# Ledger of designs, part 10: VH-VL binders against Uncharacterized protein At4g14100

Target 1, 181 residues: Uncharacterized protein At4g14100, of Arabidopsis thaliana (Mouse-ear cress) (q67yc9)
Amino acid sequence: DEPVPTPWPHQFHALMFMNYSGDLSMIDLWYDWTNGRNFNIIQEQLGGITYDLEWNNGTSFFYTLDESKSCRSGQLEVGILRPNWLDGAKYLGQQNVSGFLCNVWEKVDFIWYYEDVETKRPVQWIFYTGREAHIMTYEVGAVLEDEKWQAPVYCFNKEKKSLSTKGALSEFKGYKEKAAL

## First folded at step 4 (VH-VL)

Design a13 (framework fv_barzolvolimab)
Fold by ESMFold2-Fast, scan of step 4:
Structure a13 (fold): chain C 181 residues (1-181), chain A 124 residues (1-124), chain B 107 residues (1-107)
Amino acid sequence: as target 1 above (181 residues)
Amino acid sequence: QVQLVQSGAEVKKPGASVKLSCKASGYTFTEYYINWVRQAPGKGLEWIARINPSGGHTYYNEKFKGRATLTADKSTSTAYMQLSSLRSEDTAVYFCARDLKYGFSSSPGAFDIWGQGTTVTVSS
Amino acid sequence: DIVMTQSPSSLSASVGDRVTITCKASQSVSSNVAWYQQKPGKAPKALIYGASTLQSGVPDRFTGSGSGTDFTLTISSLQPEDFADYFCQQYNNWPYTFGGGTKVEIK
């Protein structure tokens, strides 16, 4: 009988350490399935801050609040990850990671997911592209204030944006099985 | 428009160094990595190195480690590659190319915009 | 290093033909493969990334497919402007590596 991945709570906050081939960042992840939204606030260790704001209707924004006032937006065919997005993952057994005994699953050619056996919290996930997310904190039920889920006015310019599910920081956006219909 | 504009052709003697530039315009310079790729006459493409302009972090192909040095200047949106101890085998067209760090419409590692190339000739 | 083996090295075709180019990785590269077109004296132009996603502005006669180790670029109805060199690239592992190229020339 194999362990089944724990569905994500409907709302949580996680502080994550991201390592991409030595290029380091710290990410505030605000997952909010209840309100159909997801937010990653990405601080590069020696660089700037990028905001990744996603809506369950497929509307997504990547923006900066610095002098550049950069914004890329798109209408994607898929929404945010469902709580049960790990359904169907292949069980790989147990490993000790960062002081936790973890159950490990794989979505083949996409991601490895590590979950603490005792608390059921995520410990880390590693994308096939080499991005490694290490979960520092995990606060079930935490919700960011509604006012903070507002893309800047310059994201709503006259331009039409691309419809793409690939190449995102949230590599989840490109994976077809992330939402069950 | 989005573009990468590279410096002009260089002719060098064996043993010299060369420093090439790649000026970005039409986009936020720090939102993309800059890569350097070369192509010897009649040959294929060879990846040299990548720089993150935001923090200055670099990653090098082992073959070029110690000879290639990447830098970037955020104030002028310009990336540079210096290649030292030049040999005749370094005669090639050198391209800079960007790849997306975060977002969609492209992928980290896929080069959506390329510079026009700089020809470097190493001869006696 | 991952070796990308591209086939054929060259092919001759007529306008309107269906052209298929293949690329084989020495180990799995997931779907992290891009395709480029290069005309003489010019920089490569991006056609496809993520094995199958078309770059903005590229005609829909270009199609990419495959995952793991086997990848294909197809041109459904060759046009005069499509005579060029084509390269695949893997970006799954460091260093990034390219296929040897395929020259598509007029028959």
Scores: ipSAE 0.444, ipTM 0.796, lowest interface PAE 3.1, mean pLDDT 88

Design a14 (framework fv_barzolvolimab)
Fold by ESMFold2-Fast, scan of step 4:
Structure a14 (fold): chain C 181 residues (1-181), chain A 124 residues (1-124), chain B 107 residues (1-107)
Amino acid sequence: as target 1 above (181 residues)
Amino acid sequence: QVQLVQSGAEVKKPGASVKLSCKASGYTFTEYYINWVRQAPGKGLEWIARINPSGGHTYYNEKFKGRATLTADKSTSTAYMQLSSLRSEDTAVYFCARDLKYSFGSSPGAFDIWGQGTTVTVSS
Amino acid sequence: DIVMTQSPSSLSASVGDRVTITCKASQSVSSNVAWYQQKPGKAPKALIYGASTLQSGVPDRFTGSGSGTDFTLTISSLQPEDFADYFCQQYNNWPYTFGGGTKVEIK
């Protein structure tokens, strides 16, 4: 009886406006389940660009290409979001937002997800932390060129910081913010 | 090597303003937010505000909005907090602390590195 | 504002004791809770983030657990350097809020 969230297409591009309590950024999200990779290119309103490159094997890089040439790398126990990552979400009913009539779900302790009733496109999602992603464009089937999915050489030097976790593989936890980062 | 170093103690009269500094070293200044937290003598911790050093965007606890002003200078990797219209209740140790802007799915927002604190005494 | 209620406000313990400190949020904060240790005259030191993840360099006798509204910090075998004040903090909602603190004193 209740609406079920639409699985994400295997590949898409979204231009997202991110509002974190007034701290504004624009994000190019390249979701590529087919090749097991995800890319968020984050342009802060008055700041720099941060690149968030993740693979389904848990390898992840956050880097900048400015003069700082910073890179932080890690090995997560969880890969990129699967297309049906909203399976099991709690239906909350309908709301009008940004001119769209949306079905709304909650992935408990993680995210509220808003989907257009007519087109089934995502309209926005709000992380429990207060980050709001407003989906400005949604291009199903769009793919970023293969050569762009490479971390810089300085991500592999001896000064990189590792976030590897000790212990056995863990299931994805609802509090992780994987949809935009 | 990663550290936040704060300015020295301040003594002010009621109604005055104070400007505190927090100098970052050993990391990329713009990769972390800087938060300001105070602690009255023998009391708990109270969050004041956050600044994004990259763009200068600030978010304030409503209790301090209009009195606290955060700024950051990327050229010196230094964050500042100005607190105006000081009252005796503002007597406290003021800390700066960083939190990560982006993470690999773990929650950002925990303060992993803190400054040593600056004592502000407001007395007539 | 989310209220973080910390218990007990103080306790006396001996070296080798197991110490448990509890923190209750007035509404769900997911797992977005950190724990800090503060010694007299010093800044707080981060112990745990994400309710259960140890900060680098923190001894494994410190463990955090919980989610939603109920959180616990446990010290499995108290050492002399562990006598300090301990604070929980939620970073799920603005404004960020701290528990009232727990003083762990030598008996």
Scores: ipSAE 0.384, ipTM 0.776, lowest interface PAE 3.9, mean pLDDT 87

Design a15 (framework fv_barzolvolimab)
Fold by ESMFold2-Fast, scan of step 4:
Structure a15 (fold): chain C 181 residues (1-181), chain A 124 residues (1-124), chain B 107 residues (1-107)
Amino acid sequence: as target 1 above (181 residues)
Amino acid sequence: QVQLVQSGAEVKKPGASVKLSCKASGYTFTEYYINWVRQAPGKGLEWIARINPSGGHTYYNEKFKGRATLTADKSTSTAYMQLSSLRSEDTAVYFCARDLKYWGSSSPGAFDIWGQGTTVTVSS
Amino acid sequence: DIVMTQSPSSLSASVGDRVTITCKASQSVSSNVAWYQQKPGKAPKALIYGASTLQSGVPDRFTGSGSGTDFTLTISSLQPEDFADYFCQQYNNWPYTFGGGTKVEIK
C-alpha cells in the first residue's frame, strides 16, 4: 500500500524558514484546530513583523503593531485547514531532504508536502508558486496563550479592505470537502 | 481610494540614468509588493523587477540586472526605479503596480492597481 | 523563461458577440494567470486573477477559465467599452511574463 500523509495534530507550534525567491522570513506558526484558529507571526529578514490571524468561521486579520498600525480584515468563506487536509494527496515516493528521508506527496497545482518517514513530522512544503516553507521545529500540543489571539482595537475602527482570495479559497474549499468524506 | 501616482515624463540622452517615482496612497504601503513593468511603443508588457517595501528585498528580471535598481521609502510611501546606461530601446512607458503579499500560504495576487505610467524617451 | 502564447493576435467583433481569447503557457503555471484590459494611452486594468477569479468591480460578462497550460478569457456579450487590447500574464515563475496581446477591434 502506498503511504498516506499523517493528519496534523489538533494543536502544534512550528518555527518555519520561508524562502520566496530569495525573500526570506521566519514564521511562528500556531495551529489550533481545537479552538478553530490559526496564527502566523511573520518576521521578514530585512523588514518588520506581520501578524496573520485566522479564525475557522472565516474571519481573518492581517496587521502590524508598528507605527503604521495597519490592519486589513476580511470575511473568507473557507476557514482554517482541517487536520486531514492532505487526504487524497498523490504519493510521489521518497526523497532525502535536509537530512531527513521523506515521503513526498502533492496536491496537484497547489503544493508538494514532505514528511519524515521515521517521526512523521513535516519537513517542508513547497507551494507551486515557488514559496518554500522549511519546518525548523515542530512542537505537538503547544498552544499559544488565549490573550495573544486578539486582533488590535484598530482592526475594528478603520475602514476594512476586503481580500480578493477566491482562487486560493476555491483550492482550500476543495481540500476541506475531500477531508469531510 | 487606492492609487499609485507616478512622476512625470523624462527625456534622456543615451548613457544617462533616470529615476522614476511611484507614490502610494489609500492603503498601507508595506502590505503589498511593488512591481515595475514597461511597454515600448506598440509593444507588449515586460516585467522588470519587484520590491518588498517592508524589508527592501528586490527581485530582478535577468535582462535588467545591473541596470535597474529598486528602492522604497516607507516614510513617504514611495517606490523608486532607477535605470542606468540608457539606450534608445529603453524608450517606453514605465508602470508601477502593486500585488498583495498577505496571502498567508496561498498564491500571490495579480497586479490589481497600476500607476498611470511614466513616459521615458531616450534620444540624442 | 515561461513563454505565454496568446491567440488570436487580433480579432474583429460586433457589440453583442461572444469573444474568446486563449493563452498557452510553455510549462504548467498552475492557476497563477491574470488577465488585463488596456485601452490606448492608459495603464492596464486587472480583470481576472487566479485564472478564474473576477476582480472587484469588473462586469460578470468577463469569465476566465483554465489551469496548467491552457487558459481562456471569454466576454459573453461584447459591449462598446470592451474594444481594447487584452493581455494574459503568468505569475507562477520568475520572471513574470505576459502574452503578446489580443486587439479586439470593431468589425
Scores: ipSAE 0.127, ipTM 0.693, lowest interface PAE 5.6, mean pLDDT 85

Design a16 (framework fv_barzolvolimab)
Fold by ESMFold2-Fast, scan of step 4:
Structure a16 (fold): chain C 181 residues (1-181), chain A 123 residues (1-123), chain B 107 residues (1-107)
Amino acid sequence: as target 1 above (181 residues)
Amino acid sequence: QVQLVQSGAEVKKPGASVKLSCKASGYTFTEYYINWVRQAPGKGLEWIARINPSGGHTYYNEKFKGRATLTADKSTSTAYMQLSSLRSEDTAVYFCARDLKYFSSSPGAFDIWGQGTTVTVSS
Amino acid sequence: DIVMTQSPSSLSASVGDRVTITCKASQSVSSNVAWYQQKPGKAPKALIYGASTLQSGVPDRFTGSGSGTDFTLTISSLQPEDFADYFCQQYNNWPYTFGGGTKVEIK
């Protein structure tokens, strides 16, 4: 039978190298399905740090801690990715990538997902938009301290711009909405 | 309140270079890419290049590599495009336009545009 | 490069008409298509992104549909302010590419 992608562990930490057509960043991903939360700490190679804090109930904050003290917040239609979000993916066979022999799957019109045959860890995923996430470290069971999951006080200031349910969601929005139907 | 305001019209001779500006206001400059798009008289739109104002990273349409140079100044919230070795075919209106970097399922869709800068290349 | 073939190049219509413009990509672009309206001497105005999501402030008579290679912009009941040029754009692959445009003229 063809391989099926490994469900994500309920908690993990991954350091990712993101390449979007040469625009490079490091993303510190804390996935925490158990507590219904997800955190991306995005360090642009030549730029600043942006924090993307999402809760499974749809509460979301996108903020900076620099002098700008920017924050966008809102209630989104969708929560964080489920552990089994790759259910139904189409198997495409095997490829050698970055020194790993990978099984490759596709969620059509969304993403290609590459998993190490030996360890079952994700090696990379590539969004149809051209964003390439290269998984450098993968620590199953790692949990960020509860106190770190706090948006800054200025995220609760009504004078700041809020996130729209119609507009500014991650590349997962369309997939999650379609999957829910 | 959110707007991109571009510099005024330019008239240049073939072989010269031109530097256009695009000043952002009403939003956090570093949260959006700035794209440059041109439109020759009576013609369609052609994408030139993109800059990330946060780090200064640029990506260029192959047709403009080596001639277009994008920069951005965070302190003034201003993006710039320099186009060198101008030819008559570069006569066009040049637009800047923003798109949201992260937290968007639609990267590359341009929600706010500058008013355009007319560049005329003639002898 | 992905070629976006837009049709028709021009059409004549009356106020109240239903107008349909199509855009065909030379290969799949998922749902990563935007539509823009441009009036003479003005910058393009965003109408739709993600093939079907209406931009804030755009009247609901504008609808977008499609995925993969075939996309459609529909104006359900044309108004006087809708006479303009319309462009599709794919943002799935580099370089970003636009359709050739459709001019919607008064009959």
Scores: ipSAE 0.321, ipTM 0.761, lowest interface PAE 4.3, mean pLDDT 86

Design a17 (framework fv_barzolvolimab)
Fold by ESMFold2-Fast, scan of step 4:
Structure a17 (fold): chain C 181 residues (1-181), chain A 123 residues (1-123), chain B 107 residues (1-107)
Amino acid sequence: as target 1 above (181 residues)
Amino acid sequence: QVQLVQSGAEVKKPGASVKLSCKASGYTFTEYYINWVRQAPGKGLEWIARINPSGGHTYYNEKFKGRATLTADKSTSTAYMQLSSLRSEDTAVYFCARDLKYSWSSPGAFDIWGQGTTVTVSS
Amino acid sequence: DIVMTQSPSSLSASVGDRVTITCKASQSVSSNVAWYQQKPGKAPKALIYGASTLQSGVPDRFTGSGSGTDFTLTISSLQPEDFADYFCQQYNNWPYTFGGGTKVEIK
């Protein structure tokens, strides 16, 4: 009778505080399973903004809008994370985190997932890399307008480097690649 | 071609400081962390510190905290490490090496290394 | 700090030999281990990351395996250019730490 993790809603918006050994960023996550797309807008504390736009058909763009106008684009083997991606996770019990009593799971030595017992919202997740995502807001059903999901024209420049799963844009792309084994 | 090119050899007296450079080319400088690693003669590799070139955030090995200072200049795609209060045991080859910021498979694995800078500390 | 212990410290081998190098972590590092080759006077060259994934351009005679605390680098048929020092590295915990190295010498 172990608790099972709550599947992700088909659409949500989350503001996340990301901590990677003191390297801080705020991530504006728009998850949109219904339209087969996912958007991470990453604002580094003392740095620039990076845009990680992913499509369920494997098309992915990692770009900046600053003077550098950089873009890495590619066709990855894996699409966006499924709502039920935590199916099969190993239950680790309960822990108090940031004032929330959480159920905790671990999946494939890749990610540790913390969910509020009371509301079922994600509270945090920690990747095996040591990257910690702390979920500040969680807005079920929120959808970013269609026109915002457009990669810049320079992402279609032949001079841009192709993406690969070796240099996966997000931790979840690597997880799905590993899970395909 | 993707490469990291480091500054030339340095000879310093005990108590002095040294500043080494690592110039990146062939890739977007701000997509990768730059790490500094040293190797004393006949010894293994020792990790010193990491910098995020985008914002300048640094993370130091406790052994070097307060003596090592990392900086980066985005306009020239160059990372720097200053090491102060030099001792004879700081005699080593110092390497810079990159790792990809958003990678599940190789977050701390260094795929491209500079050629190294020899620092000799002697009286 | 996590201590990475390599064995052997040195070995002598002939071209065509199978060479095995072991790396033990003082606590679990999952699969977060990389292997490097270093020739005299040169920087380390990346061979393997994630314990078993080959870097692009590295010959497939190099194989990495292991998880948790025990890791192995194998060279299935040693070539003349493979005489070098080899190092493991864990990147599971800060600070990143390296093994002491293994020198592969001509017999």
Scores: ipSAE 0.276, ipTM 0.750, lowest interface PAE 4.5, mean pLDDT 87

Design a18 (framework fv_barzolvolimab)
Fold by ESMFold2-Fast, scan of step 4:
Structure a18 (fold): chain C 181 residues (1-181), chain A 125 residues (1-125), chain B 107 residues (1-107)
Amino acid sequence: as target 1 above (181 residues)
Amino acid sequence: QVQLVQSGAEVKKPGASVKLSCKASGYTFTEYYINWVRQAPGKGLEWIARINPSGGHTYYNEKFKGRATLTADKSTSTAYMQLSSLRSEDTAVYFCARDLKYTIFGSSPGAFDIWGQGTTVTVSS
Amino acid sequence: DIVMTQSPSSLSASVGDRVTITCKASQSVSSNVAWYQQKPGKAPKALIYGASTLQSGVPDRFTGSGSGTDFTLTISSLQPEDFADYFCQQYNNWPYTFGGGTKVEIK
């Protein structure tokens, strides 16, 4: 009798307002399970833009297009979140959030997920660190043009690659595995 | 080579202010938060505050709010902490340390993978 | 604030020994615990994060385990360079808090 989280559509676009203890950003999320890819375009309110491009085969790039031309890349053992990644989440009841009545779940002490009871759209999620994603728009079936899913040339320069698969990239694997449980 | 290099030792009188620096090299400065942590002689580690070098946003441990001020200069890849109204109990080694800003959906791990060598601050009359 | 209680505060060991250090959180911190090694006069060096993930370049004789409130750092076969102070840290809640430290001394 407990509500079950709604699986994510295979493709969607969401504009998210991110609040991390007053550190504000907008995230342009393009989830594309059909093509095995995921893109977060992170615009900091008082800062630059970071591009988080991920492929389901485990290839991942975090890069900037500013003067620094930075890129961190690597190969993860886990790909993008699957549509049913909330399977096994613990139901916590209902809360009113941003004008929506939401069902609330938590997944392995990692994320708290809020879903509109009426439309089944995500309303917000909060990470264990206190980082809050407020889902401003939710456009089911939206797909970013293929040409925009390309990492810059400097992502393939050895000098710009990630130092080790056991370093920061293993942290990404850990988070994806926790969320996927 | 990824490293954080801190400024030299400081000796101050009670009531003074001190400004410490932490220069980053070998990585993209704006990809990581910079945290400040202190260690009093023979004591454990105490987290003071964090800065996002990209936008300059700061987050402070309530115990240090109003006395600690964090800033960062992207052009020199240098983070700073100013501590005002110094007391004898502020005598400590002060470390800067980085943590990664973004993982999935903008979350951050909070674990410090690279640390500066520390700056000793002595407060005495 | 979450209190991290580390034990023992000190221990004496010989090269080749198995060393175990524990860390208890006053409330659940999930698996969001890091371990650091600190040698005299030096900065802490990262060993483990996410309770059990080995930091790049750290020897595999170091292992971390635990979740929730109880965490353990184990050194399977102590080497001469492992005599140091060890600290746990939770990064689940603000403010970040550290254990009191464990000094590993030579017998």
Scores: ipSAE 0.489, ipTM 0.812, lowest interface PAE 2.8, mean pLDDT 87

Design a19 (framework fv_barzolvolimab)
Fold by ESMFold2-Fast, scan of step 4:
Structure a19 (fold): chain C 181 residues (1-181), chain A 126 residues (1-126), chain B 107 residues (1-107)
Amino acid sequence: as target 1 above (181 residues)
Amino acid sequence: QVQLVQSGAEVKKPGASVKLSCKASGYTFTEYYINWVRQAPGKGLEWIARINPSGGHTYYNEKFKGRATLTADKSTSTAYMQLSSLRSEDTAVYFCARDLKYTIFGVSSPGAFDIWGQGTTVTVSS
Amino acid sequence: DIVMTQSPSSLSASVGDRVTITCKASQSVSSNVAWYQQKPGKAPKALIYGASTLQSGVPDRFTGSGSGTDFTLTISSLQPEDFADYFCQQYNNWPYTFGGGTKVEIK
């Protein structure tokens, strides 16, 4: 009788409004379990664009396309979140958020997940850091064109990369493992 | 080689202001927040504020709100903290430190400061 | 503000000893705790984040554990370079807060 979170569809696009204590950004989330890939395109208010391209084999790229031509790349032991990644979440009851009546769950003190009771779409999630994602659009079955899933050439040129940022990717692995629990 | 290099020691009178710098190198400046932390002589660490160098958004500890002002210059990869209305209890070593902005779904690892500047000593006395 | 209470304030130890430092949060901080080492005249050096994840390049004699309100840093076999001050930090809530520090000194 206790509600369970709806598994994510195998492919979807979500446009998210992200608020971190007043630091605002817009994120295009392209989830593609079918092809084993996930993409966050993060546009900061008054700031730059950061690309977070992840593959289910554990390959990950964080890069920019501006004049800095930055890229952090690495091989993680975990891939993208599985569709049922919210399995085992603790049910917290119902709450009204942005005009939606939501069922609310919490997963291992990492994320609080809000789902519309009527449509089963995600409405909001809040990370333990206080970062709040409001899901503005949710397009089940939407797929980003294959050519857009290409990391830039400087992600693959070891001699021309910035000094190693693999320490940052090691930290990233820890958070993905928490979310996968 | 990733590093943060801070400006030199400052001696100020009560009521003055001071502006400290923190120059980043060896990484993409806009991919990390810059935090400022102080340590009074023989005391522990106290968090002052954070800046996002990309857009310039700041977040302040309420104790320092209105006295501390954080800025960042992307062209020189340099973060700054100005502290005004200095008092003797502001005598401390001031550190800058970075933390990663984004991990899964835009989640950061805030407060896990992996690289620190060497510190700037600020002495406030008559 | 979350208060991080660190104990002991100081301890004396010999090379090869097992050293344990504890940190207690005034309310739950999940596993969002970092540990730092600081030597005289130097900036803090990151040791551990997420309560138990070792920073790259840090020797595996350093171990972090705990969740919620009770956290522990252990040095399994103290080396000469480990005599230093140690600080815990929570990054679960604003403002970020640090423990009062533990001085590990030669016996």
Scores: ipSAE 0.552, ipTM 0.821, lowest interface PAE 2.1, mean pLDDT 87

